# VH-VL binders against q8ixk2r445to577, part 84

Target 1, 133 residues: q8ixk2r445to577
Amino acid sequence: FFGMLQNKGLTDYCFDYNPPDENQIVGHQVILYLCHGMGQNQFFEYTSQKEIRYNTHQPEGCIAVEAGMDTLIMHLCEETAPENQKFILQEDGSLFHEQSKKCVQAARKESSDSFVPLLRDCTNSDHQKWFFK

## First folded at step 17 (VH-VL)

Design w71
Fold by OpenDDE, second read of step 17:
Structure w71 (fold): chain C 133 residues (1-133), chain A 120 residues (1-120), chain B 107 residues (1-107)
Amino acid sequence: as target 1 above (133 residues)
Amino acid sequence: EVTLKESGPALVKPTQTLTLTCTFSGFSLSTYGMGVGWIRQPPGKALEWLANIYWDDDKYYNPSLKNRLTISKDTSKNQVVLTMTNMDPVDTATYYCARLRYGDYYFDYWGQGTMVTVSS
Amino acid sequence: DIQMTQSPSSLSASVGDRVTITCRASQDIYKYLAWYQQKPGKAPKLLIYDASELQSGVPSRFSGSGSGTDYTLTISSLQPEDFATYYCQQDYDWPYTFGGGTKVEIK
């Protein structure tokens, strides 16, 4: 699966990554932004290694969850996907993070009009369901 | 202008099936993101969500009533139909249909509601 | 299911008063919360969505705030037309659930 990774509950919002330096793509947080399909900021791939890969840049980035965190941060992809980069995109659209045993949820930033994907306890909320478009 | 109006029987006998129709205007269920839901309210009590249907025929039901509820749409007629089987006096309530948008799971436009009494 | 608990169930107030209604969810609903106003014999009217967003056409004296499990509807200066019952609703998880309502009565 590849393309825009769109949230079901938060309509018209997609995974978005726009690092300040396109030559240094790691270390920043993945956010949610209106789906526009322009450029490379919203193109992701779900791989057979259970990675969410940001492969429009070289070296390729993979979404990771750092210890103790609930945010999605871009790391470099590895030959063998590390545990903190493994996600299961399930049939129902839920995006499950294996290591944390949590689901990716579209969340509103506190005191902000912006949105981010965060790890939360898994529910039946459409805000935890995703699809590639 | 968005409008919705509920229609159906005002009186239903116990064990019978209730069929309500929501006729709307000002929007279409052929439009991406559009949805219609049903909410009921017993006299003097709180609101209870029943079911939603969306432009793509995706349907959601209240789990507590799912086995009794069926929601359908006729896009060409701008109508949504709700059926509820095995009616009981406890189901006596004002039944509302309301518009919602997929991803925005709040109801921004409501019908005036129709009172349904279940009695022998 | 997510339980929504409103408090108080009823209150008496005068025109010009500041009125505060609270809604507590049984779990974090992440600001996926709407407020409705309902007058006797009428359908509910949407006031606030996403916890703090004012619906178009709603007077600015209405405001919503909160996060996590606790949310508040505030009427800064109660007007005669504001005497009604108010309901909160979570739209975070299925099934959608409403609070028990808060009746705002004239003192």
Scores: ipSAE 0.233, ipTM 0.777, lowest interface PAE 2.1, mean pLDDT 92

Design w72
Fold by OpenDDE, look of step 17:
Structure w72 (fold): chain C 133 residues (1-133), chain A 120 residues (1-120), chain B 107 residues (1-107)
Amino acid sequence: as target 1 above (133 residues)
Amino acid sequence: EVTLKESGPALVKPTQTLTLTCTFSGFSLSTYGMGVGWIRQPPGKALEWLANIYWEDDKYYNPSLKNRLTISKDTSKNQVVLTMTNMDPVDTATYYCARLRYGDYYFDYWGQGTMVTVSS
Amino acid sequence: DIQMTQSPSSLSASVGDRVTITCRASQDIYKYLAWYQQKPGKAPKLLIYDASELQSGVPSRFSGSGSGTDYTLTISSLQPEDFATYYCQQDYDWPYTFGGGTKVEIK
């Protein structure tokens, strides 16, 4: 699966990553932004290694969750996907983080124009359902 | 078990400052993502959100009352304090503190509320 | 600010009745909507969050639905303990705002 990763509940919003330096893409938080389908900031790939890959640049980035955190941070992809980079996109649309055993939820950060994906206890909320478009 | 309890004066004179304390248990504001908010309700009226504070000391206020409100926390005591200046009879209400989680801005646990009457 | 218009302001119903309460937001709030129950002299109790998710411990006769600007709380079969005032709340944007409330009274 590849393309825009869109939330079901927050219907108009997609995964978005816009690092300040295109040559240094790691270390920043993945956010949610209005789906626009323009550029490469919203293009992601779900791989057979259960990675959510940001492959618009070399080296490629993979979404990871750092220890003790609930935010999604961009790391470098590795030959073998580390445990903190493994996600399961379920048939019901839930995005399950294997290591934390939590689900990715579209959450408001500060205002209506500031949303982020956060790890939360898994529910049936549409805010925890995602699909590629 | 999560519990919250409001404490403060039941009576405040006009122009005075109201100080309310929320003492809670069952969770900590040192925990990532935790927050506490204040909501008030005038007698027979709807609920009004006042302010939130989170584990990182981020604070949010109702813009209509922002200049009058100050929220702070003492994590070691599991307390959140709300101050509201220049109280007026229209501020007469039951004041609640409640728990919320960052990114989930609904209130899942509430204190019993404390009635504050502003009168000369 | 996002305005939450709740309707009706009050209704009378009997035990066993199906009760429906509506909440309309002044703009799309993307299912960031919670429902609370409040009984006289008590604090509000969370019933539903994210428009349709039932809070733990809440009876299954309560359900929430809706999207965009329009949301509904439904009590499939009203019980004696359900006579109360219900409020919706949006958590899409600052400041948080509540509906005006719906008082469910015994017929």
Scores: ipSAE 0.839, ipTM 0.937, lowest interface PAE 0.6, mean pLDDT 94

Design w73
Fold by ESMFold2, last read:
Structure w73 (fold): chain C 133 residues (1-133), chain A 120 residues (1-120), chain B 107 residues (1-107)
Amino acid sequence: as target 1 above (133 residues)
Amino acid sequence: EVTLKESGPALVKPTQTLTLTCTFSGFSLSTYGMGVGWIRQPPGKALEWLANIYWEDDKYYNPSLKNRLTISKDTSKNQVVLTMTNMDPVDTATYYCARLRYGDYYFDYWGQGTMVTVSS
Amino acid sequence: DIQMTQSPSSLSASVGDRVTITCRASQDIKKYLAWYQQKPGKAPKLLIYDASELQSGVPSRFSGSGSGTDYTLTISSLQPEDFATYYCQQDYDWPYTFGGGTKVEIK
């Protein structure tokens, strides 16, 4: 799948990656932003290795969750996808993080205009449902 | 399993500073993602969110009250403290502490509340 | 601030009745909506989060629905222990705000 990864409950919001330095794309948090499709920030590839790749720019980034954390951050993609970079987009729209056994949920950063994807225990909430557009 | 309990004065005078302590068990603020918030309810009126504090000591306040509120924690004692300055009779309310997770700004466990009356 | 308007302010119903309580937000809150039950002299108890997700341990006769600005809490078959005041709360935007409550009285 290629395109904009959109949230069902937080309507019109998409995965977005806007690193402060385009030459240093590793280690920053993925956010949610109004879907617009302009520029490079909202285009992601869901790969056969179950990665969510930021590949409209080089070097390619892959979304990861570090052990014990619930935030989605950018790592460099590897030839064989590490377990912390594997997400299963299920038929019901849930985005399951295999290593942690948790689902990606849309949430507001406290007292901020920013929304972010976070890992939570899996529920049927529309805030845990995602689709490519 | 999870419990919270508020403690502090039942009566304060106008202009005084209110200090409330939330003592909790069954969870820890050393746990990633955990938080404690304060909510008040004036007699016969709606609930009003006051402040949240999280495991990394990040603090957030209701903008309408932020100049009057200070929240802090002592993780080793399982305590959160709320201080509210310049109390006024309109601040008369039941004050609750409650648990939340960062990102989910609803409260799954509440203390029983403590009634604070502000009167001369 | 997002204003949350509940209706009705009170209602009286019999055991076994279907009860519906509504909550309207002053703007789209995108299903960031919780429901609480509060009995006299006691703290609120979380029933529903994310508009429709049932909190663990809450009886299945409680359900939530809605989107945009309009949300409902339904009790499919009212029980004697459901006498309480019910509050909605949005957690879409700070400050997090609550509705004025709906008092349910059992006849």
Scores: ipSAE 0.762, ipTM 0.913, lowest interface PAE 1.1, mean pLDDT 92
Fold by OpenDDE, look of step 17:
Structure w73 (fold): chain C 133 residues (1-133), chain A 120 residues (1-120), chain B 107 residues (1-107)
Amino acid sequence: as target 1 above (133 residues)
Amino acid sequence: EVTLKESGPALVKPTQTLTLTCTFSGFSLSTYGMGVGWIRQPPGKALEWLANIYWEDDKYYNPSLKNRLTISKDTSKNQVVLTMTNMDPVDTATYYCARLRYGDYYFDYWGQGTMVTVSS
Amino acid sequence: DIQMTQSPSSLSASVGDRVTITCRASQDIKKYLAWYQQKPGKAPKLLIYDASELQSGVPSRFSGSGSGTDYTLTISSLQPEDFATYYCQQDYDWPYTFGGGTKVEIK
C-alpha cells in the first residue's frame, strides 16, 4: 500500500512529514495535515517489513516510536526493520504498533489546524482508523 | 485508583482573588501526556471550561477569562492551583478539577467539585 | 468559539423507553465529541468519547453516533439510575465548549 495515509474520523487529514532540511530527514515528528495530494510530504508506503516508509528522499525514512514516547518520529530505514518501526495495518483500518501494543490515533494538538498521530490504547474509534488513498 | 479533590474558600468577596487547589492521586503530572483542567458550573447552568495544565507546564486558558486566570502545578505534591482575579457574583459556581490526557481533550475523572459563592 | 446546541433541553421518559439526545456543533468537529452524565450534586461522568466510544464501565445501553456537526446520544432502554442531565462537549478546538444540557426526567 502506498499514497496518502488518511484518517477516517479526522476527515480530510493525512500523515504529513516536512523536515526543515530535505537532506536531513530524520529526528522530526510526523504530523497530520489536510490531504492535498501535492508534493511529497504526504506520500508514504506500507512495506512487507511492516514499515511505514517515507521514501521520497535518499536515504529513506521509516516512522519509529522512541521508548517512553507516544509520538511518531522519523528514523532511517534499516535493512532489517527494528522493532520500534513495525506497524500492522489491520483490515479494519487500525494501525497497530507492535512494540508498544498501542494504536495510532489522530489527536488534536493545540488548535483545530494542528493535529498529530499519537499512540493510544486501542479502541474502535474512527480516529484510529486509517486508509491509503 | 484516580481521584481528584478541590479545596479553597467557599466564600469570596467581590474584586478579591479566588485560589483553588486540586489535589489528585492515582496519576502524576510528571508522566508524559498527563494534564489537569478546571471546569466551572453556575447553579442550574451549563459547564464552562476554564484552564488546562500539562506535564510540560504548558498552559491553556479560556480566552474570555484569560486575563483573570492563572494555572500552576506542583508535581511533587500532586497539586494544581487555579487563581482567578477580580471575582464577581457572576462567578458564583461549582468549580471542578478533572484529569485529561494530551491529545484526548475529554475529562475522564473529576473531583467532587467545590462550591464558590461570590458575595459582599 | 464553537457553539454546541443540545436538544431537547429537557424530556420526560419512562423506564424502558428509548431516549435520544441531539448535539449540534456550529462547525464540523470531526467526531471530537464527548458525552457526560451528571446527577444532582455530583460531578459529571464521562460516558462517550470520540463520538461513539463507550467509556470503560459505562453500560452498553448507552451509545453515541454522528459525524460532522450532528451527534446523538442514545439510551436504548432507560433505567432508573439514568435520570440525570446529559452534556456534550467538543474537543476539536479551543476553547472547549459544552452543550446546554438535556435533563432527562421521570414521566
Scores: ipSAE 0.845, ipTM 0.940, lowest interface PAE 0.6, mean pLDDT 95
Fold by ESMFold2, fold request of step 18:
Structure w73 (fold): chain C 133 residues (1-133), chain A 120 residues (1-120), chain B 107 residues (1-107)
Amino acid sequence: as target 1 above (133 residues)
Amino acid sequence: EVTLKESGPALVKPTQTLTLTCTFSGFSLSTYGMGVGWIRQPPGKALEWLANIYWEDDKYYNPSLKNRLTISKDTSKNQVVLTMTNMDPVDTATYYCARLRYGDYYFDYWGQGTMVTVSS
Amino acid sequence: DIQMTQSPSSLSASVGDRVTITCRASQDIKKYLAWYQQKPGKAPKLLIYDASELQSGVPSRFSGSGSGTDYTLTISSLQPEDFATYYCQQDYDWPYTFGGGTKVEIK
C-alpha cells in the first residue's frame, strides 16, 4: 500500500510528517493534517515487513512507538524491522501496533489546531480506522 | 479503585480567591498520558470545563476564564490545586475534579463535587 | 465555542420504555462526543465516548449513534436506576462544551 493514510472518523485528515529541520528527519512526532497531496509530507508506504515508511525523503524513516509511550515518532528504517516499528492494518481498518498491543487513534493536541495519531486500547471507534488513498 | 475528592471552602465572599484541592488515589500523574481536569456546574445548569493539567505539567484553561484560573499539581501527594480569582455570585456552582487521558478530552472518573457559594 | 443543544429538555417515561435523547452540535464534531448520566447530588458518570463506544461497566441497554452535527443516546429498556439527567459533551475542540441536559422522569 502507498499513498495518503486517512482517518475514517476524523474525516479529511491524513498522516503528515513535517520535521522542523529538513536535515534532521528522525525523532519528531507524526501529525495529522488536512489531506492535500501537495509536496511529499503526506505519502507513506505500508510494507511487507509491517512498516509505515516515509520514503519520499532520504534517509528513509519508519514510524515507531517507544516503549511506554503512545506517540508515533519517526525512526530510521532498518534492514529487519524492529518490533516497535511493526503495525498491522487490519481488515476492519484498525491500525494495530504489535509490540504495545494498542491501536492508532486520531486525537487533537490539547488546546491546539493540530491533531496527532496516538496509541490507545483498541476499540471499534471510527477514530481508530484508517485507509490508504 | 480510582477515586477523586474535592476539598475547599463552601462559602466565599465576592472578590475573594477560591482555592480548591483535588486529592486522588488509584492512579498517579507520574503515569504517561494521565491528566486531571476541573469542571463546574451552577445549580440547575450545564457543566462548564475549566482547566486540565497533565503528567508533564502542561496546563490548559478555558479561554473565557484563563485570566482568573491557575492549576497546579503535586504528583508525590496525588493532588491537583485550582485557584480562581475575583469570585462573583455568578461563580456559585458545584466544582468537580475528574480524570482524563491526554487526547481523550472526556472524563472517566469524577469526584463527588464540592458546592461553592459566593455571597456577601 | 461549539454550542451543544439537547432535546428534549425533559421527558417522562415508564420502566421498560425505549428512550431516545438527541444532541446537536453547532458544527461537525466528527464523532468526538461523549454522554454522561447524572443523578441529583451526584457527579456525572461517563456512559459513551467517541459517539458510540460503551464505557466499561455500563449496561448494554445504553447505546450511542450519530455523525456530523446530530447524535443520539438510546436506552433500549428503561430501568428504575436510569431516571436521571443526561448530558452530551463534545471533545472535538476547546473549550470542551456540554449540552444543557435532558431530564428523564417517571411517567
Scores: ipSAE 0.795, ipTM 0.920, lowest interface PAE 1.0, mean pLDDT 93
Fold by ESMFold2, last read:
Structure w73 (fold): chain C 133 residues (1-133), chain A 120 residues (1-120), chain B 107 residues (1-107)
Amino acid sequence: as target 1 above (133 residues)
Amino acid sequence: EVTLKESGPALVKPTQTLTLTCTFSGFSLSTYGMGVGWIRQPPGKALEWLANIYWEDDKYYNPSLKNRLTISKDTSKNQVVLTMTNMDPVDTATYYCARLRYGDYYFDYWGQGTMVTVSS
Amino acid sequence: DIQMTQSPSSLSASVGDRVTITCRASQDIKKYLAWYQQKPGKAPKLLIYDASELQSGVPSRFSGSGSGTDYTLTISSLQPEDFATYYCQQDYDWPYTFGGGTKVEIK
């Protein structure tokens, strides 16, 4: 799958990655932003290795969640996907993180204009449902 | 078992400062993502959110009251403290502390509440 | 601030009745909505979050639905212990605001 990864419940919001330095893509948090499709910030690839890959840029980034954390952070992709970079996009639209056994949920950063994807215990909430467009 | 309990004065005079303490058990503010908030309810009226504090000491306030509120925590004592300055009779309410998780701004466990009356 | 308007303000119903309570937001809150039950002299109890997700330990006769600005709490078969005031709360945008409540009286 390749395109804009959208949330079902938080309508019109997409995964977005906008690192402050175009040459330093690692270590920043993935956000949710209004879907627009302009530029390269909102295009991701879901790979056969179960990665969510930011590959419109060199070097390519892969979304990870570090142990004990719930935030989605950009790491460098590796030839073999590490466990913390593996997500299953299920038929019901849930985005399951294999290592943590949790699902990706759309949430607002407290008292800010920013929304972010976070890991939570899996539910049937539309805020945990995702699709590519 | 998660429990929270509010303590503080039942009667406060106008212009005084109110200090409320929430003592809780069954969870810790050292746990990633955990938070405690304060909500009040005037007699017979709707609930009003006041403030939240989280595990890394991030603090957030209702904008309409931000100049009057201070929230703090003591993680080792399982306590959070709310201070509200310049009390007025319109601030008469039951004050609750309650648990939440960052990102989910609804409250899953509440204290029984403490009634605070502001009267001259 | 997002205003939350509940209707009706009160209602009376018999045991076994289906009860519907509505909540309207002043803007689209994208299903970031919770429902609470509050009995006299007690703290609120969370029933529903994310518009339709049932909180653990809450009886299955409670359900939530809705989208956009209009949301509904339904009690499928009213029980004597359901006498209470019910509140909606949006958690889409700060400050997080509550509805004015709906008092349910058992006949």
Scores: ipSAE 0.810, ipTM 0.922, lowest interface PAE 0.9, mean pLDDT 92
Fold by OpenDDE, last read:
Structure w73 (fold): chain C 133 residues (1-133), chain A 120 residues (1-120), chain B 107 residues (1-107)
Amino acid sequence: as target 1 above (133 residues)
Amino acid sequence: EVTLKESGPALVKPTQTLTLTCTFSGFSLSTYGMGVGWIRQPPGKALEWLANIYWEDDKYYNPSLKNRLTISKDTSKNQVVLTMTNMDPVDTATYYCARLRYGDYYFDYWGQGTMVTVSS
Amino acid sequence: DIQMTQSPSSLSASVGDRVTITCRASQDIKKYLAWYQQKPGKAPKLLIYDASELQSGVPSRFSGSGSGTDYTLTISSLQPEDFATYYCQQDYDWPYTFGGGTKVEIK
């Protein structure tokens, strides 16, 4: 699966990554932004290694969850996907992070117009439902 | 078990400053993502959010009352303090503190509330 | 600010009745909606979050639904302990706002 990764509950919002330096794409937080279908910032790939890969840049980035955090941070992809980069996009649309055993949920930053994907206990909330478009 | 309890004066004179303390247990404001908020409810009326404070000491206020509100925390005591200046009879209400998480701005645990009457 | 309008402001019902309470937001709140129950002299109790997720410990007779601007709290079979005032709250936008409440009274 590839393309825009869109949230069901937070309608019209997609995974978005715009590193400040195209030559250094790691270390920043993945956010949610209005789905615009333009550019490379919203193009992701769900791979057979269970990665959510940001492959529009070289080297390629893979979404990871760092220890003790609930945010999604871009790391470099590895030949063998590390445990903290493994996600399961389930049939019901939930995006499950294997290591934390939590689900990715669309959330808003307080007092901000910005939204971010965060790890939360898995529920049936549409804020935890995702699909590629 | 998560518990919260509000404490402070039951009576405040107009123009005075209200200071309320929320003492909680079962969770810590040192925990990532954790927050405590204040909500008030005038007698027979709806609820109004006042302020939130989080583990990193980030503070958020209702814009309509921002200039009158100050929220602070003492993590070591599991306490959150709300001050509200220039109190007016219209501020008479039950004041609640409640727990929330960053990104989830609903309140899952509430204190019993403390009634504050503003009167001469 | 997002305005939350609840309907009705009050209703009378009997034990066993199906009760429906509506909450309308002044704009699309994208299912960031919570429901609370409040009994006299008590603090609000969280019932539903994310429009339809049942809070732990809340009876299954409570359910939430809706999208966009319109949301509904349903009590499938009203119990004696359910007579209370119910509030909706949006957590989509800052500042967070509550509905005016719906008092469910015994008929």
Scores: ipSAE 0.924, ipTM 0.960, lowest interface PAE 0.5, mean pLDDT 96

